# Designs tried in a protein design chat: VH-VL binders against b7j9k3. Part 3

Target 1, 255 residues: b7j9k3
Amino acid sequence: MTTEPGDRAWVLHHYPYGDTSLIVELFTRTQGRLGVLAKGARRARSALARIEAGRPLWVRWLGRGELPVLAQAEELGPFLPLNPLQNLSLFYVNELLLRLTQRRDPFPDLFQVYEETIDALCSEPGEGWYLRRFERRLLENLGWAPDLAHCAECGRSPDAASSEHWLYQAAHGVFCRAHAPDAAVAIEAAALVWLRGAMQTRSMPVWNSSLRRCLEQELLVHLGGRPLESRRLLTAYLRRTQPAMTIQKREEHSE

## First folded at step 9 (VH-VL)

Design f3
Fold by OpenDDE, look of step 13:
Structure f3 (fold): chain C 255 residues (1-255), chain A 121 residues (1-121), chain B 107 residues (1-107)
Amino acid sequence: as target 1 above (255 residues)
Amino acid sequence: QVQLQESGPGLVKPSETLSLTCTVSGGSISDYYVHWIRQPPGKGLEWIGVIYYSGSTNYNPSLKSRVTISKDTSKNQVSLKLSSVTAADTAVYYCARVDYRGSYLEYFDYWGQGTTVTVSS
Amino acid sequence: DIVMTQSPDSLAVSLGERATINCKSSQYVSDYVAWYQQKPGQPPKLLINDASNRATGVPDRFSGSGYGTDFTLTISSLQAEDVAVYYCQQYWSTPYTFGQGTKLEIK
């Protein structure tokens, strides 16, 4: 590991630049999303040829422009082969960052959550709570997270002990049943309490569908109504490998 | 085997309140969402509303002011009330639910046979 | 409300041939779409949920596809018992809405 000034980073995406170089989108701890020019990365036997998503890097760059030159990239951990689900999950998380964050806007908290999410998708494949956590934290860090603690109309708070169902509406937040908007997603009070909390524990499986739908709707607003290809692919994969009946049976037995 | 059965008067006068009951057997209504859906003669399907397993309700905005859905857990029954009925409320009324308990996916695996309600003077 | 528009309104297909019914939503609904079959005098019967998942007991000749706004129900080889009206439904957001229905007949 180098002792030179640098930053911890993950590769979100890369694409060709000229015959021999890559533009690499990095997610860094201190700089946020950072685009760098990796010169010669496409050359055979290039030391930079190992740049890929899924492993942490120590990076240094030169220049102050929009695309500084990547001066150094060192792997900080071993390569771990990911299965299709893990790859799609990572692709999804990365695409969210690419689509919703601006370059040079650091989110140290979100960076931590990102790393925790990667760890979770490696250790708990098939679980979705850590993706919901990432989605919520992303929205919070960007200042787009709706208030989940109060009915948008009357200010009443959901009580986890009540097991009441509340209504979620993207961009507006939550409503008690007395103030139900015309379009909404039903969600249990306890799920809302979980979602607005630290989310250090796994969510109840029975909440999965409502949490997914709520957060997908919220994110879609900020995506300008243009859904993520990664989400489509991930959803398709999950439907093939985890049929609805299997999911429902699992949820039923987990209650 | 879960079964849903709608019951109520087949004829209701205009401006009166339509009252229907869905009796569920083979499962507890405390564990499921129960929906009401209607179908006018020769037409498509319209979602009326839902009562969640918690007892909370949600209604179609087009009917919200006239609809009340409630449940009696002791009888394992869900009720629908639709006030101020007109000829437009003539339809086959269904109660329906999803297969697995606790599901937040609101499609409908199980349906009652439906009960015909005619609004006429 | 999210409008679900089916096409065609009616179609006639020969026995053993492929039948295709389309459903378009007025806005993005992910894969939260179900398909139903309804025969005269009967309630709707669930065929497909989550756009592509066959419900229990549904024959393999029925399949669903689509994501976002465009969805399709396919019967790979039409059987006599498949004569019915078919409905798509979104459960992305309340109020839950159905397509206007497609009447499928044998040519």
Scores: ipSAE 0.897, ipTM 0.939, lowest interface PAE 0.6, mean pLDDT 93
Fold by ESMFold2, look of step 9:
Structure f3 (fold): chain C 255 residues (1-255), chain A 121 residues (1-121), chain B 107 residues (1-107)
Amino acid sequence: as target 1 above (255 residues)
Amino acid sequence: QVQLQESGPGLVKPSETLSLTCTVSGGSISDYYVHWIRQPPGKGLEWIGVIYYSGSTNYNPSLKSRVTISKDTSKNQVSLKLSSVTAADTAVYYCARVDYRGSYLEYFDYWGQGTTVTVSS
Amino acid sequence: DIVMTQSPDSLAVSLGERATINCKSSQYVSDYVAWYQQKPGQPPKLLINDASNRATGVPDRFSGSGYGTDFTLTISSLQAEDVAVYYCQQYWSTPYTFGQGTKLEIK
């Protein structure tokens, strides 16, 4: 029997296996995604902590194969029950990882971003800026993020103070007005600059709808044209429960 | 509150340039995306293009080589030029807007009354 | 170009009954779909944006639904003033395209 070192991890997904066990998909700090067999995890006297999405764990596993056995799981944070919207947002973030990353392919920077995203969704429930940041950082870590600093044709850079709209084409990048390709959509220069920065916002940006469309188009390229079920559910929930949001004044555009 | 009104000649000869003007009242054109959409007689709607708040444009690829949309802030007007017209360009031409202060997406919450253009052929 | 296909091309519905108009896109458009009503001699009027969001001043009997490629406009209880042609429109990518229209008539 061999012992692997312990690691910090999050549960992305699990499903029943046999009468008392789970198969668990973990996102680990040092090993990326890892599938494990949690023997007896459904028994009342299990030595393992409860396996739940959105809860950080310290885990140890045994074996080198495709499905190591989960030897230990200990909670690293308090139990915080999630409301339906927070659960749908978490489901979305987890589905992105499950669909777009490979097992045993570590991305420590993406792990950090995942933790920041979970913290933000717990603090600011709703479809917020942190989902746009996660989407962008995911694309960056996987090597699929386009260069937003230069027009793909001429190298001109967007300026956040400019009122000029730019054109966004998924898989191809951004274009100034002189070089717009077919099938491109408009995006504000300020949105492009925001995507290149820290992407921290205390409220949803006024141009979030343009940004959402552009990021969704980019992700769809890499999802093989198969949209995310979690995104559909999240969108449907928001439309039923938040039919109109207060519009922040657009000081950047009214000036 | 904001009003849009299209104007221009109702009859244009084939191969000539169609020139239309959209006059905005009750607001400044610098605050809106302004689109041109056309509707051939008894048929559906076709998006021609847009001029954004910034003055940038985006055109339907099928018309891109023949179309120019521009604005004149001092006259509060948006212009459409369509060169080398044929009978297929006969339509009602609408200007329409999206108030970017509420949305940045290209659905049209307000339309002008439209102006009919006939290309004789 | 994304083709928006409406069904049926025409529809006759009795006053007070439910009318349903479908729109299918040739490609995924998320929820970036709008619906318009056009009466004779008038420009189109926005009814629904983002697939399900009623525009200001639109009566509650109008509702929209759908996501991805399949979209529906529903009038829950038809009134005489609802006789018009209805268009769906996508704004997922350029060129922004409209369905061919559905003529709604009183049976």
Scores: ipSAE 0.677, ipTM 0.831, lowest interface PAE 1.4, mean pLDDT 85
Fold by ESMFold2, look of step 10:
Structure f3 (fold): chain C 255 residues (1-255), chain A 121 residues (1-121), chain B 107 residues (1-107)
Amino acid sequence: as target 1 above (255 residues)
Amino acid sequence: QVQLQESGPGLVKPSETLSLTCTVSGGSISDYYVHWIRQPPGKGLEWIGVIYYSGSTNYNPSLKSRVTISKDTSKNQVSLKLSSVTAADTAVYYCARVDYRGSYLEYFDYWGQGTTVTVSS
Amino acid sequence: DIVMTQSPDSLAVSLGERATINCKSSQYVSDYVAWYQQKPGQPPKLLINDASNRATGVPDRFSGSGYGTDFTLTISSLQAEDVAVYYCQQYWSTPYTFGQGTKLEIK
C-alpha cells in the first residue's frame, strides 16, 4: 500500500510491566484490540507519547506474536483533561471492550462508534444516550443483538407512535403484551424503534431507565454473571450527583 | 395530593372470582402505573401485576392464568379480578402507584390503605 | 423468581444508635432495589429507591447502599417512630419480589 505505515488507535487500559515498561491494551482501527509492550514508557524522557486512556494515537508495532513491541506512539490531537464523570464513562466503555472482545478481531464499524462515543462523552452533560448506543452497537457487532423488529412469538412489530409497552427478555428477544414470557421487563415501543435506528436524540429519552435495565440485562448474559466495576462506580457517581432524571415529555402532534 | 382507595367484598367463597376496585383521587390514572400487591396474614408481600397508563398489562407468572387487571378512565378506577380463589388467596390487597414522570421503574412511591379479603365458605 | 433474603429477621437497637438491615438477592439485580417501612395496620411506605436514593420526605437518618446482590438499609440515629417491619424489593426482573421482612424494635 502507498500510505504511511501505522494505525490509528485508542488506549483502553495499561498496567506496569517491570520497572520502566507498560503492557498496553489498544483498540486499533485495522486490528481491533491489540496488546503491546511499551518498553521504557514509564521513564521520565520516554520517546513514546503518554499512554493514557481517551487519547487518540498513531501507533506502530514490531513483531507478529501475542505481545508485539510498541515502536511508535504519537498523539493525534491536543490533550484534553477529563472530569470525573467523563473518566467514569470512558472507563465503562473501555471495560466493555476489554471484557467482551478478543485481541486481533477487527470491528471497523464499532471503532467508528467508539470514536463517536468518546466525542459525545466529552461534550454532553450527565449520563447520555450515547452509552446506550455504544452498548447496542457492541451487541450488534458481536452478533448478540436480539431482533427488535418483531415479537418473538407472533411477529408483530412495535410502533414508535404507540404508547404501548412491550416486554424484553434478555437472550430471548422482545414480545408484545399478548405474548409476555416469564422473567421479562417492560420497555416502551419507541425505545425498541430507537434501538433499531441511528440512536440520536437532543436530550435524554423518557425511557432511559428502562432501556438501561434492558441493555444491562443483555450484556450480563455475555459477561458470565461477572458485573462491571466501572458500571458500579459510574452508577454510584450518577446517583450521588445527578438530580432526579429529567423526563422528556412525548410530543403532541396536530396531524 | 393523590389518594388510592381499594374496595370490594371482604369475604369470597372458594372457587369464585375475587373482584376489587382501586379508586384514584387527586390525580388521573393516566399519570401513573397502577400495581396490585397482596400480603397474606403474617407474611410478606407478593406482586400481582400492573396496568400501564397505555392499558397494557404485565402479571406475576404464578397468577397469570387467573388474573385480569383493567381500568376505567372515566371513573378513574383500576380493577382486579382473580378467578378460582382458594384459602391461599386470603390477604390484604393493595393498589400502589409508580409516577412515570420520574422514571419507568417499578418501585411504589404511594400505596392505598389496603382491603382485607378472606376466602372461606 | 429472584429471592430477596433479609437479615436479621428481627433486630433490637437502642434509641439514638445505628440500625443496619441487610438484603441479599439470589441473582444480580444491579441497583434496582427499593426499601419500604411498614407499621402495624398501615401500608408500606417507600424509603429508598435505586438502592441509595432517599424518597421525598424521608428523614436524613435513613440511607441505603449496595449494588449487584448485597444491599443495606441504615438508620443512623434510631427514633421511637422507626419501630416497624422493613422490606427490600427488587425490580430488576419480573416477577418483582420482596424480602421476608426485618422487624426493628427499640432495645
Scores: ipSAE 0.673, ipTM 0.817, lowest interface PAE 1.3, mean pLDDT 85

## First folded at step 10 (VH-VL)

Design g2
Fold by ESMFold2, look of step 12:
Structure g2 (fold): chain C 255 residues (1-255), chain A 121 residues (1-121), chain B 107 residues (1-107)
Amino acid sequence: as target 1 above (255 residues)
Amino acid sequence: QVQLQESGPGLVKPSETLSLTCTVSGGSISDYYVHWIRQPPGKGLEWIGVIYYSGSTNYNPSLKSRVTISKDTSKNQVSLKLSSVTAADTAVYYCARVDSRGSYLEAFDIWGQGTTVTVSS
Amino acid sequence: DIVMTQSPDSLAVSLGERATINCKSSQYVSDYVAWYQQKPGQPPKLLINDASNRATGVPDRFSGSGYGTDFTLTISSLQAEDVAVYYCQQYWSTPYTFGQGTKLEIK
């Protein structure tokens, strides 16, 4: 009786199922992550659009069970080929969602961040600021982001104008110099303030290594001690092609 | 060009406080993280702690109750104090730096020559 | 504490041959691993940071690899001046810890 509306979605992952079909993990705007059965999708003349990661689709599915059937998949915009680095970055973003979200758990704000991240990674080579932003927004949307605005012991706030270092402890938050915990790593006060803001930078921040370590540690708490295969592959690729991943923020001189 | 030099007493009595100084030349401790690492005779390396260029510190939990690292920017020096020493604290003590201007993490690119400290009565 | 375990404890390699030293962490450390060379009576010298990034001035025959828990230092063509003890170190989380060392000799 009731007509089923469509939804905007992105392909996170797919794998073969039977002779001609795919199991597809979608990230949808209104319903969150879905696993669907794409019947006949591997045939050369499938009625479904190509099912590839990094490709926005209009989708419709049938069934309320764990694995509904993908009834419609239409391309939203042209397919743009990705180079190997862009593919590995996309794999990383998608693996984070696959490992850390549950099916049918809507995240409309994260969906928007995901789309912004895909746009940035298609135009920005390498591991960049947009990956740090995605990691932080993911943690926020899942309710796992620690309070970065206050020292966990005394409530003092980091100041972006300060050269002060703070200490980051995964699962426990941040600490000012007076309250160093037993197991922690240093992070710049400016990096903590950046993580609380819009996180939009045209160039990689000089504190990217500190951000990368802190965010990876926080994510690992929720990954159950199983690191991401995509992160390993991305790192290996960057080391082979771009030996140093250290980013230095240069002071710009006034004209 | 940048050099680190450890100094202090070579012999310290049990239960007393070991006090060492790391003097930096050719650079400024305001640009560096300065770490202390020790090596007992014929053994491996043990990280003691760090002072960041901001003055914040972080210590090895095994030594935290006995260790203080501080700095004197006017003398371009970092000090290490280790209280209540025993024979187990006998080691070569090194200071080492991380150049924070490049946002490098705790890989130590410059070490002092080390100073031998013996704890005995 | 994250334990860094090196293997072998010692090895002897002929001049011009490849030497391989392994380091395994007790926990995930991403690529935050450094390698040091220490000759008798000298402080350690940084060879490799971030698992594979050769430090300035270090000869091309030194290379590092690994990610997560398993790391390798390779000397592709051993020279006489490479006789030393080699240490791996993690800086993923405090306390920062070192492997027990690997003594490299010429046979």
Scores: ipSAE 0.636, ipTM 0.819, lowest interface PAE 1.7, mean pLDDT 86
Fold by OpenDDE, look of step 12:
Structure g2 (fold): chain C 255 residues (1-255), chain A 121 residues (1-121), chain B 107 residues (1-107)
Amino acid sequence: as target 1 above (255 residues)
Amino acid sequence: QVQLQESGPGLVKPSETLSLTCTVSGGSISDYYVHWIRQPPGKGLEWIGVIYYSGSTNYNPSLKSRVTISKDTSKNQVSLKLSSVTAADTAVYYCARVDSRGSYLEAFDIWGQGTTVTVSS
Amino acid sequence: DIVMTQSPDSLAVSLGERATINCKSSQYVSDYVAWYQQKPGQPPKLLINDASNRATGVPDRFSGSGYGTDFTLTISSLQAEDVAVYYCQQYWSTPYTFGQGTKLEIK
């Protein structure tokens, strides 16, 4: 059995395999999503017992095939306790990778984005822009991201300075007002410019709904119309913690 | 408090253009999406179209060829024009607001009282 | 267009009893669903947005649930003032569409 070189990895998911083992889904820099068999991981006092989502690992594996044996797993950092929002966000990001990526298909750039997303998740709880960034980068890496720079009909480009609203349609991209399709999500031109860019800055709050909707619709196409449970839970949590009612009260009191 | 009020002629002849105005008070139309919705007598609700805070518009495909929505910021008013009206366009017409200031509230939280428009010879 | 189908078209419920209205979308709409109450001669009033978020000033007896394609409005204890027509609406994508309405009466 040839020993593969070590790699940096994140645990996406694990589930029991027999009485003493785990199958662990990893996201690695050089191998992409990698399933490994962690033998004895369920045994008491196993060194592998610390395999948890949200923790970076150095891993080595043995063997060829779909499920190589995990030979080494070392923690690269401390486990950070996550609040409910952080946990849900992590769960969501991990589920996207599990559902939309194939094993042994590396995405080094996406791996970097994943790590940055986790960092942002930990440092900026309650923000959503980093999730939108992850979603867009995921789509781009998978070759599924539509062109946001041009109207799909006439090739006109959105101008961020215009504040004009464009129409987004999943799988097709964006349309100017003159070529609006029958079904679409309205999105401000500046939001499109942000979304197609490096996304190094926070999005404007006013774009939150449109960005979420556009990306959710796009991802849903690739999910085969089967929505994510994590998305449902995360959305529910966000709606509950940021109720629309708070804004209405402010309007009434500001007069 | 923010209020919306529809106004316009209650009677329009067939083939003519229906013109309505939604006057917003207690807030700026530049902060809102203003939608038009109509309700035929004894029937449900039909979305006509929207004007966004940017001035961009989006219309129901079923009415797109006949509908024009515009706004006058100086008067804080949104206008609806529906051309070539028929008896099928008889309805109560509402304007309604959606907050566009980064809220999750995308539903119609504030409605006008509605204005009845009858298309008749 | 996304079709919103309510059920039932009408129902009669005794005072103090639970009223349940269902709404089904022809396509996935996430939680982008609102519920409105409309009384005769009045415009619709927002009750629920985002499928389950109660609007300001709406009594606790009103609740919304659902995600994806199936949505429900529940009145836990029907009051006399709750007699109205109720509408669901999706704002997932344009054109925005409403259910056909459910007439709620007191039994």
Scores: ipSAE 0.833, ipTM 0.913, lowest interface PAE 0.7, mean pLDDT 92

## First folded at step 13 (VH-VL)

Design k4
Fold by ESMFold2, look of step 13:
Structure k4 (fold): chain C 255 residues (1-255), chain A 121 residues (1-121), chain B 107 residues (1-107)
Amino acid sequence: as target 1 above (255 residues)
Amino acid sequence: QVQLQESGPGLVKPSETLSLTCTVSGGSISDYYVHWIRQPPGKGLEWIGVIYYSGSTYYNPSLRSRVTISKDTSKNQVSLKLSSVTAADTAVYYCARVDYRGSYLEYFDYWGQGTTVTVSS
Amino acid sequence: DIVMTQSPDSLAVSLGERATINCKSSQYVSDYVAWYQQKPGQPPKLLINDASNRATGVPDRFSGSGYGTDFTLTISSLQAEDVAVYYCQQYWSTPYTFGQGTKLEIK
């Protein structure tokens, strides 16, 4: 232990420990993912702020072992109750971090993207552009994002103004039509350009289903072929509650 | 309403090239992703390949060395050529389209009537 | 290649009864699955896309469900015109592949 300055953090997950305590997985600004023991957090009278996902906290902890004790937790903003879709989106983003990052591995840029993602899902719930941006930025921060600027075989670049389709192969990158591999899927050149840029589009683009497929395939490589429970639940919820959205997008682009 | 109709010779000799045409009416071929799919007698469906509205193509690896798909915009047609045919290539051949208003995913909302090709003698 | 395996290969169902057809993929395909109906002498007709989205003009008695590797087509009240062979198809990865088909008959 050295200086105890406190840190900004988000709750990713928690589970009961003993009668009155929680084990909490935090995503912290300076230490990355951190597991802590929140002693007495389940007592009716607790000195710690309520520990739940989607609320920013200021935290302090004691100890340098694998499970330090949470000494202080206070809310950094008002409690905003989440609707079911927002909760499922948050569960998905948190499960990605829990499955793909290691404790005590700082990612300051990813922390910033996480906060932007939570802000966006609170404003625009659903499977929107911000989930695709988070997925891509996560892969980039972990060093797993393939080069999307050049065909993996010949180095040719996609052009966003072109009607050309490219082939995406998870773990191997992108290919122009002259060098298409066997196990690949089509993706629009404009989608590839969006993925390698700032990803600032605030509307769901026409190519979003192709983006969703490609990013899911890429993540699945690093998940060891074991899909996330949260993605299954989120997808099932969206299909039951938003069938007209898919139909409207297709109809609105016809003459 | 858009219509797709396959045409070509019903009988092809072994080792020759099967040539089929998919004619689009009631719309422009430039508006569609056109796929070829075949169905051997009493069997299931096999995807052959696609031509995108931009003219680029992509083929099933099992057939890639023998297949060519092309289009002729002036005739509003898509062509399939399959070289070095054997009796195993006997099938009903369909052209089909992807929903051109959608997300560019490969499910087929409209199919041609199909044309039967027999490889014999 | 992703193998799509349907069960049963055939079934007979009384008019007005429920018919259930299953499709299992050899690999994870998320919800990128379609269902087709093919009547004798006719091309296939799209029923369902994205595992559960009913195509335009398809009667409400047809529904699809599933995610990952296990998919189901359900006909809630069988009609005489529903006698056909039914195929599932994945579009998760190339080559795009179809199930072997399920023949539906009236008892």
Scores: ipSAE 0.670, ipTM 0.828, lowest interface PAE 1.3, mean pLDDT 84
Fold by OpenDDE, look of step 13:
Structure k4 (fold): chain C 255 residues (1-255), chain A 121 residues (1-121), chain B 107 residues (1-107)
Amino acid sequence: as target 1 above (255 residues)
Amino acid sequence: QVQLQESGPGLVKPSETLSLTCTVSGGSISDYYVHWIRQPPGKGLEWIGVIYYSGSTYYNPSLRSRVTISKDTSKNQVSLKLSSVTAADTAVYYCARVDYRGSYLEYFDYWGQGTTVTVSS
Amino acid sequence: DIVMTQSPDSLAVSLGERATINCKSSQYVSDYVAWYQQKPGQPPKLLINDASNRATGVPDRFSGSGYGTDFTLTISSLQAEDVAVYYCQQYWSTPYTFGQGTKLEIK
């Protein structure tokens, strides 16, 4: 690994630029999302031809403009082939960053969460709690996360020891039953406490649907009502590989 | 096997309170969400409300001021009360639930046979 | 409220032919859509959940598709016992709402 000044980065996306170059969208620790021009990256013998999502890089760039030139890219770890689920999960996380973050806006904490999310999708394929964690942390880092600690009307707080259900409404936060809005997602108090907490442990499977809906609705607001293609693809894949019928049967036998 | 059965008076006078009971067998109401849904004659379906396994309730905003759902765990029964009824409340009333425990997926696997309620003077 | 609009209101299809019923939501609902079959004098019966997951015991000729706002129920080969009213339902957000129904008959 190089000891020269640079930054740890992940490739979010790349696309052709001219005949021989790529524009590469990077997520970096110190610079946030960074677009770079990778000159000659499309050449058959280019050392930069291995730029791909899902692998950490050490990068250096030249220039202070909107698209500095990529001067150096070194792989910081081995290539790990991802299965379709892992790839779709990564694609989803990357698309969130591409759609919702601005270039040159660093989020060091979110960068750490991003790396932890990638580690989790590699070590725990099929789980979704780490995606929920990423979604929540993304919203928090962007300053868009609603308050989950208080009813938006009366200020009452969800109690984790209670099995009481609360109502989540995108852009507005949570409501107790007494102040239920006209449209909401029902969510158990303990799930809200988990969601506003450190989320160091997996969520309960029974919370999955409500957590997914809450966060998807919240993100959709900030996506301008334009849903992510990656979300659609991921959802479709999960339906094919983990049908609800299988989940239902498992739950019935666990009673 | 889980079974739901609605019961109550088939005739209610205007301005009175409609009271129905859903008796559940083959499973505990403490482990599931129980919903009430109605269907006016020749019309579609309207969701009325839900009681969660915790006892928490949520109602359709259109009916919120008139609806009360409760449960008696000792009898494994869920009750629906709809106050100030009018002819518009004439319908077949169903109780329904999902087939797996603790689910927040609010579609309905099990239905009662329904009970017809007519609001007439 | 999220409005679920089915089309057509009624459909006549010959035995053995494909029947297609559409459902459009007034707003994005992801894949949180269910389909029901209701025969006269009976409660609705779940056919599809999560837009495309066939419920237990439902014949293979029934299939659901769609994501976002446009959903479709398909019967690949209509059988006599499939004569019924079909409803779509969203469970993306409260209040949960149903389509107005599509009456399916044999031509």
Scores: ipSAE 0.901, ipTM 0.942, lowest interface PAE 0.6, mean pLDDT 92

